Miniprotein binders against q96jn8r1131to1294. Designs and how they scored, part 11

Target 1, 164 residues: q96jn8r1131to1294
Amino acid sequence: TLEFLENHGKNILLSNGNRTATRVASYNQGIVVINQPLVPQLLVQVRIDFLNRQWTSSLVLGVITCAPERLNFPASACALKRAAWLLRGRGVFHNGLKICEKFGPNLDTCPEGTILGLRLDSSGGLHLHVNGVDQGVAVPDVPQPCHALVDLYGQCEQVTIVNP

## First folded at step 3 (miniprotein)

Design kA5
Fold by OpenDDE base, second read of step 4:
Structure kA5 (fold): chain B 164 residues (1-164), chain A 98 residues (1-98)
Amino acid sequence: as target 1 above (164 residues)
Amino acid sequence: SPEFREAMIRALEFIMRFEEALKEGNPETAEKYLREALEQLKIAVEIAKELGDPLLLKFVVRLLRELAELAYEHGFYEIAKEALKLAIEIEKEAQRLE
């Protein structure tokens, strides 16, 4: 069963069998990691449940290749400088450096109810799915094993893991 | 020192940009500018150390503490902690130079 790990950002409250993450304070400290590593061809999805429009930035989505159970999470995913491939806004980042300027939809403008998915293809490419639609390869040749990471940042105050 | 003054001025400018970003509701950008401000203050520290001037160090300490308080107020706790730690360290150094 897919669920968020107990090791998470300081402002996160888990519920619903650890399938729902809620950031209960501030705008940051909201990183969560899904317990099971990504399996090729398996779609992992989260739904944006609640947005606080006080802020302009929103959630960050991506993968990490380090052991998530022992990770000391920074206040935001953008501070991850190792073993991290992240989607933020329309950009793709690797270890804090932007490697792609424009990819897929702008995550900062996704409304509540949007379902975001990650899927590794048979070649190790990481795909982004938006409401079930494959947006293409965000990151080619992602090291495995890797874990899906969600940073409930800025506007994004609640997400839930949903089945395809 | 012109270089010292420039670093301090840049730090203040980044703090201003930080506040503007907060007003716009962009915490990412805000954090960026706050981090940049801290980096400029670190530059100022190094310059002051090279000059061996405890007065200059005290100026930086003051701004570091203000930065820490500002950062903490707006939930940038890691930056706040870093700034405060540096402030304490540099304050001790300034005292040793007196």
Scores: ipSAE 0.203, ipTM 0.573, lowest interface PAE 1.6, mean pLDDT 93
Fold by ESMFold2-Fast, scan of step 3:
Order: C-alpha cells, then structure tokens, then sequence
Structure kA5 (fold): chain B 164 residues (1-164), chain A 98 residues (1-98)
C-alpha cells in the first residue's frame, strides 16, 4: 500500500514495487516522497539498506506541506523553502532554520539496518521512531496535509519501506 | 578511467562538504572545501588530457560550471570566476582535440 511516488529526485531509481529507492549517482538529487499523506497515527517506516562512507553526511527525514506529485525537487531537501520540517544529523530544521539542536540519534551515524519512522500524534506532533523506539515530539503542530519525505543524501544510497 | 572517476568523485565530495559547512555556519571552512573541489577538477583535467579524450574534458566542464553557479549563489565570487574561466579554457581544449 505504501510506495514512493514516481515523482522523485533525478538520481533515484525505484524498484521492489516502488518500495525501494536507490540513489545511483553523485551525493544528491535523491529526494523521495511517500505516496499518501501522513495522517495521524499512520507510521511510515524506512530501513537503511546501503551506506557509502566516502560521503560525510547522510539521510534527511521530514515532512513537506506542498503537493509532491509534480514538484520540481531541489538538489537537497535542505534547499526547500516552503514549510518543510526536516531532521538532519542531530538537528530539527524548519525552512533552513535550526529549531532544535539535539533531537534523537545522529542520523549521520545510523548504521545499515536501522529502521526510521515518522508518525503524527493526535495533536499534530511529528514523532521520529528509531528501531521501534519513539524519540518524542520533534515538531509540534505540523500543518496538514503533509507528506513524508526522505532525502537519500550523502552516505545513504538505498532505503526500503517496511511495514510495522 | 578509474583515476578520472576517482578525481571527479572527490570533487563532488568536497562540494558536498562545502554545502554542509555552510549549513553549520562556517564560511571559512566552506571556502576551503570549494578550493579543494577545484583542485580535484584540475587533476581530472590532467588525467583527461593524458587520455586524449574530449568527452572526459566535457564532463569536467559541466562540473566546473555547476561549481561556479553554486559558489556564486553563496557569495564566493572569486572562486566562481576562477571556475568559470577554467571551464571556458577546458571547453576550447576539448574542441581542439575533436
């Protein structure tokens, strides 16, 4: 049921019924978006399949509030200027501004096999889950509709959607 | 060639490090990474010349133009100018080898 949208960054190849995303070139142009809006209590999970450690930073997770089906994605998620809430490294960012210094684990150091999840609670708070463990509220009161986004940036060259 | 590909990948790595240094608020470190990226592209140029392959030179030109645009967007005007001048020189060299 859950799949990556066929509209994605230009370096992405989708496989496994659009449930696996592979970045086949460079370090960027690797944004993918889940095909359904993130509604309260829906847990969207991806597993890190492959890391290329020649690159220094790694994947970014988050939500966007613009319609993703025909969006021209920038080279990296951090260049999104429209109501984007992103988790990168240890930080939480809103439209390029760091709004939390340390939240959850460092995403630049999560190993292959790590399962990362995004979920909205009943109050619209965005939660990060790591290997099934809720890290708490990263962003309160996310506007809706919103869409779960993964940026296969840097080290992270492959992710797969996994069911709970 | 593997050596050419390695130099190009190292250039991309330094461009990525440049973007990350900017996000962390360190423009001095960012500038150093842009200069390192440019040096890797100069290495790629020499490898392409040794191989006599104008297509490889054209790949370097493409990345030099991308580096110049990125540098310009972030206010590193002197590096942007240097990269663009080099791109023009290398494009002419590629034409000469055809």
Amino acid sequence: as target 1 above (164 residues)
Amino acid sequence: SPEFREAMIRALEFIMRFEEALKEGNPETAEKYLREALEQLKIAVEIAKELGDPLLLKFVVRLLRELAELAYEHGFYEIAKEALKLAIEIEKEAQRLE
Scores: ipSAE 0.049, ipTM 0.504, lowest interface PAE 6.7, mean pLDDT 88

Design kA6
Fold by ESMFold2-Fast, scan of step 3:
Structure kA6 (fold): chain B 164 residues (1-164), chain A 98 residues (1-98)
Amino acid sequence: as target 1 above (164 residues)
Amino acid sequence: SPEFREAMIRALEFIYRFEEALKEGNPETAEKYLREALEQLKIAVEIAKELGDPLLLKWVVLLLRELAELAYEHGFYEIAKEALKLAIEIEKEAQRLE
């Protein structure tokens, strides 16, 4: 059963059997990580439950290759300088560097109810799924093991893990 | 308010980090720091609203306008537009509280 890890950003509250993450304060400190490695064929999906439009940017999602169980999370996922591949806005980022200018939809404008998915293909390519539609390979050759990460940044104050 | 003061100080710290990132030739990191500065100013706005203090809102407006100008001068036009739009909205709110 997929769950968010009990180790998470300090502004996060987990509920619904650790399947719902709510950011209860501020705009940051909202990183959550899925409890098992993202292995090929596993589609991890989260639904955007609540957006607070006083903030500008929204959620970031991607993968990290470091062990998440005891990681001291930074204020935002974009501050991760090692072992991180992130989707933010329209960009793809590796360890803080933008490696792709436009990939998929603008994550800052996805409405409540949007379902976002991450999946590794058999060649280690990281795919983004939006409302069930595969957007293609955002990152080729992701090192394994890796873990799916969601940063409830800015507008995005609540997400829930949903079944494929 | 200690929380208001902390948000304002953090905004200034992010502006400092923005300038350092530019000196190091890293505009992507610089953009992230400008966005973090803007987010701290949004926190300051919420604290000032809770306190009902138009003077605190005016201080945030001044820093938002400075952030907008700094962003514009360095080619971060979307951040500049957002900061300026917020400054105009918050200035109207401060005037209504007077």
Scores: ipSAE 0.000, ipTM 0.126, lowest interface PAE 17.7, mean pLDDT 85

Design kA7
Fold by ESMFold2-Fast, scan of step 3:
Structure kA7 (fold): chain B 164 residues (1-164), chain A 98 residues (1-98)
Amino acid sequence: as target 1 above (164 residues)
Amino acid sequence: SPEFEEAMRRAEEFILRFYEALLEGNPETAEKYLREALEQLKIAVEIAKELGDPELLKEVVDLLRFLALLAYDHGFYEIAKEALKLAIEIEKEAQRLE
């Protein structure tokens, strides 16, 4: 079964057998990483459990290519630079660059109950799934090994890993 | 943008120094650090506007809202009002760019 790693952002509390992540303070320091590498055909899914509309931005998800077990996580996933490919708001980001301007739904507006999935295809393309619907290739040729990352940023205060 | 990231980092550093000043019992120094954090966020706003990036503007709005709440909770009402007013203005700008 998939779990969040015990190494996570400072404001995270893990529960439910490390399958639920809650950000207990502020709006940042909320990065969590899945305990297994994202290998082709593995679909990693999280459900948005709680949204706090005091904040404007919401969760970020994507992949990280450095070893996460002992990484000192920054306040926001965007600071991971070359190590991360991220889906945020309406865009896809890598190393401080917006590499795709309009991909999938606006993550800042996904309601509670939304299930977001990440999957690599056989060609190394990173796919976003929203409520079971494949949005297409957000990032081609993702380096391996990589790990699925969720940044409980802003509005998104809780997510839970959901089996397909 | 490296300049945007540096402005945001400096704002967060000043917030840390604000907490340190409070623990030392120095509200005058704490207020100065909140004001410095706000000034760094104003710099981040201008950089994000130049880049035309609504996601960067929203990132600044979130830290401005946190700064406003932090200031309010500790009795720095003038700084809280300034940060909240700026957050509202910049959120509207980000929505306009979407």
Scores: ipSAE 0.020, ipTM 0.449, lowest interface PAE 6.8, mean pLDDT 88

Design kA8
Fold by ESMFold2-Fast, scan of step 3:
Structure kA8 (fold): chain B 164 residues (1-164), chain A 98 residues (1-98)
Amino acid sequence: as target 1 above (164 residues)
Amino acid sequence: SPEFEEAMRRAEEFIWRFIEALLEGNPETAEKYLREALEQLKIAVEIAKELGDPELLKEVVDLLRLLALLAYDHGFYEIAKEALKLAIEIEKEAQRLE
C-alpha cells in the first residue's frame, strides 16, 4: 500500500491513512515522499485536490535518491540539489541546473482534479503521466533506489495518492 | 507576521523565476529576478529584526544561503557574495538573540 512517509515538511498534515497530504500554512515547507522506492513498473499517482490561486507557482514533482525517512527537509525542493530530479512548470531540473526545457504540460497551470504520475521504465528512465497519458522520458538513467517526491508549493495545498 | 511571510514568498518566487529565465536563455532577465529576490530578503531581514524573533532570522538565513549558492553556480558572483555576506551577518544576530 502506497502512503506518504511520516517524515515530511513541517507545514504538512497527513490524513486518509497517510494517502492525503495537506499544506496547512504559508506557501512552502510542503515536501512529501512516497513510503516505497519507485521501482520499474510501479506507477505512483497523485491527484491535485485543492489549489489556492492567490499564489503564482504550483507543485513540484520528482524523485529523491537519498534515504528520506530521517531527512531534514528544506523549505522547498529546489534546495535538495544533487539528491533530486524535479519537474516544475515546464522544466526538468537536477542540482539547480536545467536538464530539459518545455517538458510536458505546465505544472503551474494544471487544474484541480489533475492526476499526475511518476513511473520508471525498464531502462531507468523517469516518465511523467498526466491524466493517464505518458508524456515521455523526463530524466534518463535515474539512480536507484529513488523515491517519488511531491512538493506542495504555492497554489497546491492538497494532493491524494490514487490507484492506477 | 503576514508582512514577513509575504516578503519570504516573493523572494522564493523570484528565485524560481530566476531559474526559469536561465532555462529560456535570458541571463539579463535572470539577473533582474536574482536582484529582486535579494531585495525581498533584505525586507524580510528588517521585519525579522524588528520582531526580534531568532527563528524568523534563521528562515531568512536559509533562503539567503540558497540564493547565494544558486547565484554562484550560475556565475552571478557579486550577487552571491552580497547574499552570503548578509547571511553571515544575520546568523550572528540570531545567535545574539538566543
Scores: ipSAE 0.005, ipTM 0.244, lowest interface PAE 11.0, mean pLDDT 83

Design kA9
Fold by ESMFold2-Fast, scan of step 3:
Structure kA9 (fold): chain B 164 residues (1-164), chain A 98 residues (1-98)
Amino acid sequence: as target 1 above (164 residues)
Amino acid sequence: SPEFLEAMWRAEEFIYRFEEALEEGNPETAEKYLREALEQLKIAVEIAKELGDPYLLKLVVELLRMLAELAYEHGFYEIAKEALKLAIEIEKEAQRLE
């Protein structure tokens, strides 16, 4: 049921029935989006499959509120500005601003095999799950509809959707 | 170490802003952000040296090499040269601390 959209960053190759995303070039142009809106209680999970230590920063997770099916994706998720709420490193970002400091673990240091999850609660709060553990509310009152986004930036060159 | 991580994060943030400025067609603003990224990496170098940690120096070297390649690819040759020169110097220092 859950798959990455065929509309994605130009450096992405989808495989495994569109459940695995691989960035095949450079360090950017690696945005992928889940094919279904992130509705309350749906847990979307991805596993980090491959890290390239040539780069310093790693994947970005979050949500976008624009329709992704025909979107011309920018080089990195942060360029989506007001349309995106993003988890990067230890921070929560929206429209180029760090809106929360030191949330969850540092995403730049999560090893291969880490399972990262996104879920909306019944009040519209966006939760991060790490290896099955709910980290709490990163963003309250996310506008809907929204879609789960993974930016295979920097170190993170491959992720796979994992069923709960 | 928190100061080191902050400098590294700021460098990556300026690299992101550099890419954004290029996409917007503003090479003068892009150059400004590349220079800001390089300045943050110089700060990270000083912190890593103070801590005496060759692993942290190697992390800075990797980001300096990435910045140099990115600068070169987009025609900012002087910044690319400066970043590469610094990367080579810091790599030698990391080796000495091992």
Scores: ipSAE 0.005, ipTM 0.212, lowest interface PAE 11.3, mean pLDDT 85

Design kB1
Fold by ESMFold2-Fast, scan of step 3:
Structure kB1 (fold): chain B 164 residues (1-164), chain A 98 residues (1-98)
Amino acid sequence: as target 1 above (164 residues)
Amino acid sequence: SPEFEEAMRRAEEFIKRFEEALKEGNPDTAEKYLWEALLQLFIAVEIAKELGDPELLKRVVELLRRLAELAYEHGFYEIAKLALYLAIEIEKEAQRLE
């Protein structure tokens, strides 16, 4: 059963059997991580439940390659540096660098109800799925083990894990 | 609506009593006041829905979020979780009415 880890950003509250994450304050400190490693063909999906249009940027998705159970999470996923490969807006980022300019739809404009998914293919490529549609390989050759991460940043104040 | 304003005023009063109970070192009494505040906000939601006014629902959402933040900050996680769940559902309802 997929759940969010109980180790998370300090503005997060977990509910619904640790399958719903809500950011209760501000615009940051909203990182959550899935409770098991992202192994090839495992599709992890979250639904955007609520957007607060007071903020301009929104949810970040990605993977981290460090052990998350005892990790001291920074204020935003973008501060994770070498340990993280992140999808933010239309870009793919690693270690503070934009490694792909335009990939998939703009995550800052996805509406409530959007289902976003992460999956590794058999060759270790990281795929983004949007409402069930595979967007292609965002990152080739992701180091393993890795863990799926969601940063409830800015507009995105709630997500829920959904099954395929 | 006088009934809506009264429910909101009572919710604010219970939040104030919650903070006072914490200062006095009485978390059990504080928790009771949070539940009373949440009950008043439930009443306010029903009135706002009957009136069909999304701005009144948004006012309830603002107070629910403040209640949730206070509850979370002081370790009342079940109440914080419920208040936030309600705030999000009510915000969706307000957006539907617009």
Scores: ipSAE 0.000, ipTM 0.115, lowest interface PAE 22.1, mean pLDDT 85

Design kB10
Fold by ESMFold2-Fast, scan of step 3:
Structure kB10 (fold): chain B 164 residues (1-164), chain A 98 residues (1-98)
Amino acid sequence: as target 1 above (164 residues)
Amino acid sequence: SPEFEEAMRRAEEFIKRFEEALKEGNPETADKYLFEALIQLLIAVEIAKELGDPELLKRVVELLRRLAELAYEHGFYEIAKEALELAIWIEKLAQDLE
């Protein structure tokens, strides 16, 4: 069963059987990680439940290749010092550096109710799904094992894991 | 640490590009460089934490406060707030290491 790990950013509160993550303070310290490795046949999906328009940037999602159970999370996912591949706005980031300027829709403008998904294909390509629609390969050849990550940054104050 | 020095160097480079973009009247480009500078400083603080060196953390604090001041005076309030909050937290972390 898919859940968020108990190890998370300090501003996160987990509820709904660890399937809902709420950022209860500020705009940062909102990293959560899925409890199972992202394997090729697994589609991990989260729904945006609540947006606070006080902020301009919104959620970040992607994968990390380090063990997340005891990781000390930074204020923002983009600052992760271990191998990480992240989607923010329209950019793709690897280890804190932008490696693609425009990919898929702008994540900063996705409304409440949007369902965002991450999936690895059989060749290790990381796919973003938006409301069930595959946006294509954001990152080729992601090392395994890897773990799906969501950073409830800025506008995004709540997400819930949803099943197909 | 070579990795720490590289992150600090990149942060300073992006701050310079931020200032240049502002002089040229390009706020979209300035915002991009400001964000990139903050990311490099976030990387630098994680390296300094791993090394357990309070002097390296203090160097990150100094540059974060400068970044926050520059961001604030030019109307980039969200990044200014983030940089300042991070600086305050790192200052406390550096004190706890001593």
Scores: ipSAE 0.007, ipTM 0.245, lowest interface PAE 9.0, mean pLDDT 84

Design kB11
Fold by ESMFold2-Fast, scan of step 3:
Structure kB11 (fold): chain B 164 residues (1-164), chain A 98 residues (1-98)
Amino acid sequence: as target 1 above (164 residues)
Amino acid sequence: SPEFEEAMRRAEEFIKRFEEALKEGNPETAEKYLREALLQLVIAVFIAKELGDPELLKRVVELLRRLAELAYEHGFYLIAKYALRLAIEIEKEAQRLE
């Protein structure tokens, strides 16, 4: 079954059989990673459960190609300088560098209840799904193995893994 | 623009010193650095607007939002409110330039 890894950011508390992640302090230190590599056609989905409108930005979603089980996570996913492809706001980022200006909806404005998904196609293209709708290829040719990552940054204080 | 990059560098330097002052238990010194960081970001906004570059405005918005978040977390509510309002205004300006 899909779960969040017990190695996670310092402000995270896991519950619901490690399927719900809650950020219990501040606005950062909220990175979680799915326990299984993202294999082609596997759709990994999380639901936004709780938004704190005190903060300006919201969750970041993406993949890392390094082994996550013993990784020391930085305060935010966008501080990862190696092996990271991330969706933040409307942008696509590779190792902290913006590689696409506008892709899909603005993640900083998605309401509670939104279901966000990540999927690899057979060519290694990373797809974003929003409420079941495929937004297209955000990142072509992602190296494998890779792992789905969610950064509960800013407004987003809780997410839950949901089955298709 | 060299002037834009210098304003951004100074803002980041003052944010770092703000965090250091808080760790050392010096809230008055922290507030002075926070206010100086905000001033540098205001300067960066004016330069970016003059250049008409939406990407430069977005970089300033990103630091303003981080500054607002840090300020709010540490009880500097008025600075946080002003930084957030400025960030929202400048984000709309950047969108208009795209």
Scores: ipSAE 0.005, ipTM 0.165, lowest interface PAE 10.6, mean pLDDT 87

Design kB12
Fold by ESMFold2-Fast, scan of step 3:
Structure kB12 (fold): chain B 164 residues (1-164), chain A 98 residues (1-98)
Amino acid sequence: as target 1 above (164 residues)
Amino acid sequence: SPEFEEAMRRAEEFIKRFEEALKEGNPETAEKYLREALLQLYIAVMIAKELGDPELLKRVVELLRRLAELAYEHGFYEIAKYALLLAIEIEKEAQRLE
């Protein structure tokens, strides 16, 4: 069964059998990682449960290629620069730089109840799924093994892992 | 904010390391430091936006423009372009917050 790892950002509280992550303070320190490597055909999905509109930006999704079990997480996923491919707002980021300006919906405006998914295709392409709809290849040739990451940043204070 | 000041301090430090690498004849290492400075400025932007403080955004714009000019002067045109485009975007955001 898919779960969030117990190694996570400092402001995270896990509940619901480690399937729900809640950021309990501030706007950052909210990185969580799925407990299984993202292998081809595995679709990992999270639902946005709660948005706090005090903040301006929202969650970040992506993959990291470093070992997550004892990783010292930075305050935000953007500081993971050399080990991560991230989807933030409408952009795709690697090494802290935007490599695609417009991909999929704006993650800063997805409402509560939105289901976001990550999947690798057989060629190593990373796909974003939104409410069951494949948005296409955000990142080609992701190195493996890699792990799905969610950064509960800004507005997004709670997510829950959901089944397809 | 301590996090904002730390990001700005790191950006300045990476700019110094960029200049030192150029003096040592290592443009490849210099480019890496310049990219790290740009990353710290992205982090500073994100912090300033969450705090809703247009004065913090203006401080980042000032350093982004200096980084862009420095990058252009030394032939790092792609980094200069990204820094300038980000500066323009963030200046608009600062005006919106006012």
Scores: ipSAE 0.013, ipTM 0.459, lowest interface PAE 8.5, mean pLDDT 88

Design kB13
Fold by ESMFold2-Fast, scan of step 3:
Structure kB13 (fold): chain B 164 residues (1-164), chain A 98 residues (1-98)
Amino acid sequence: as target 1 above (164 residues)
Amino acid sequence: SPEFEEAMRRAEEFIKRFEEALKEGNPDTAEKYLWEALLQLFIAVYIAKELGDPELLKRVVELLRRLAELAYEHGFYEIAKEALYLAILIEKEAQRLE
């Protein structure tokens, strides 16, 4: 049973059995982490429930390789300078460094109802899935254990964990 | 770079909207505009780094410092901290490129 951890950004409210995360204030402080490590073949999916389209940027997805239960989260995932691989807009970032310029769809333009998934393959490659379609390997050789992270940033004010 | 200039222009526009929101007595809206300005500067950083141009990075650092000072002056300490942290990192990168 996949849930968001109780340790999260300060502007997050968890509901629906900790399967829905809502950013209730401000523009940031919206990082949530899945309660189980992302083991090979596990597909973790979230649905975009609500977008405030007045803002430019949107949801960030990725993984962290540090223990999330007691982590003091920064205001945004992009401020993570250690143990983080993130997908933002069209880019792939490792610890704040852009390592791929164009991967998958532009996350800033995905509409409400989009289902975004993260999966680790048997070789440790991190895959993005969009509405059930595998976009390929965004990051090779992710260290384990790692945990799926969603940053409800900017436009994205609500997401819900969805079963395959 | 047209895309760099656009990010910088958008950052300045959001700073202007921040000031307007404060004058209208709307600090919650003002705070959101500061975060949006910081986001545009983050975009500008990545464009400038891809171009390898230390002068463009210096321009971003100057605006980040202005944003941090404005945020601090008005009690938005979290964004002031974020902007200052980024300014310090990017100033080091600009020096390395020279």
Scores: ipSAE 0.000, ipTM 0.253, lowest interface PAE 12.5, mean pLDDT 85

Design kB14
Fold by ESMFold2-Fast, scan of step 3:
Structure kB14 (fold): chain B 164 residues (1-164), chain A 98 residues (1-98)
Amino acid sequence: as target 1 above (164 residues)
Amino acid sequence: SPEFEEAMRRAEEFIKRFEEALKEGNPETAEKYLLEALYQLLIAVDIAKELGDPELLKRVVELLRRLAELAYEHGFYDIAKFALELAILIEKYAQRLE
């Protein structure tokens, strides 16, 4: 069963059998990672449960290629540098660089109830799914093994893993 | 604020539905209502934080502690732990506002 790892950012509390992550303070220290490697065709989905609109940025989704079990998580996913490929706002980022300007919907404006999914295709391309709709390849040829990551940053204070 | 009172009212309604579902022998339905109550309390926290009102936050803490006790008594240990830890964090935040 898909769960968030018990190793996570310090502002996170896990509940619902480690399937719900809540950020309980500030706007950062909210990184969570799925307990299983993201293997081709596995669709990992999270639902946005709660948004605090006093903040400007919202959640970040992506993958990391380092071992997450004993990682000392930084304040934000962007600080993971070479280990992370991230979707933030409308951009795709790797190692502090924006590698795609406009991809999918603006994650900073997705409302509560939105279901966001990550999937690898057979060629190692990372796909974003929004409410069941494949947005296409955000990142081609992601190194494997990798793990799905959610950074409950800014507005996003709660997400829940949703079965396909 | 009307929005805060509505969130608190919904939380209390879901707690009652949780208790009713348990009496009917339906723990799956009970868990759903418990999680809905918790979600309403998270909405209430957000409203209270925006208003900067420590008394409203204290009311949320009180209901979160009650929810945690009920969850624990009925074997929903993960939810109980989460609600209690959340209550502690909110109480600390409310004290800082005073």
Scores: ipSAE 0.000, ipTM 0.065, lowest interface PAE 24.9, mean pLDDT 82

Design kB2
Fold by ESMFold2-Fast, scan of step 3:
Structure kB2 (fold): chain B 164 residues (1-164), chain A 98 residues (1-98)
Amino acid sequence: as target 1 above (164 residues)
Amino acid sequence: SPEFEEAMRRAEEFIKRFEEALKEGNPDTAEKYLLEALLQLWIAVEIAKELGDPELLKRVVELLRRLAELAYEHGFYEIAKLALFLAIEIEKEAQRLE
């Protein structure tokens, strides 16, 4: 059963059997990680439950290749300088460096109710799914094992894991 | 010294820009502003040393400590550690000049 790890950013509160993550303060310290490695063909999906338009940017999602159970998370996923591939806005980032200018929809404009998914294909390509639609390969050849990460940054104050 | 006051003014402006970038949800931009603030403070240190004025060094220390606290509060831990280390070393230099 997929759930968020108990190790998370300090502004996160987990509920609903650790399947819902709520950021209860500020705009940052909102990183959560799925409890199981992202293995090929596993589709991990989260629904955007709650947006606060006080902030400009919104959630970030992607993968990390380090062990998350005892990781001391930075304030923002984009501050991860090692072992991270992230989707933010329209960009794809590797360890804080932009490696693709425009990929998929702008994550800063996805409304409440949007379902975002991450999946590895058989060749290790990382795919983004938006409302069930595969956006294509965002990152080729992701090292394994890797773990799905969501950063409840800025506007995004709540997400819930949903089944495919 | 006009050059010292200008470096200090630029450092404070970059700290304000850092806070504004965070409110806008732009941590990458915020980090760049913190680094620019540190560069201006380093320029101010060199000017204060050439003038041999411990009070000017103490003013730099005060702003470095404020920058370190802000950086730490917002999760920029490596920059916070660097700023605090510099503040401690510069404070020692100021005391030696007294």
Scores: ipSAE 0.000, ipTM 0.114, lowest interface PAE 19.1, mean pLDDT 85

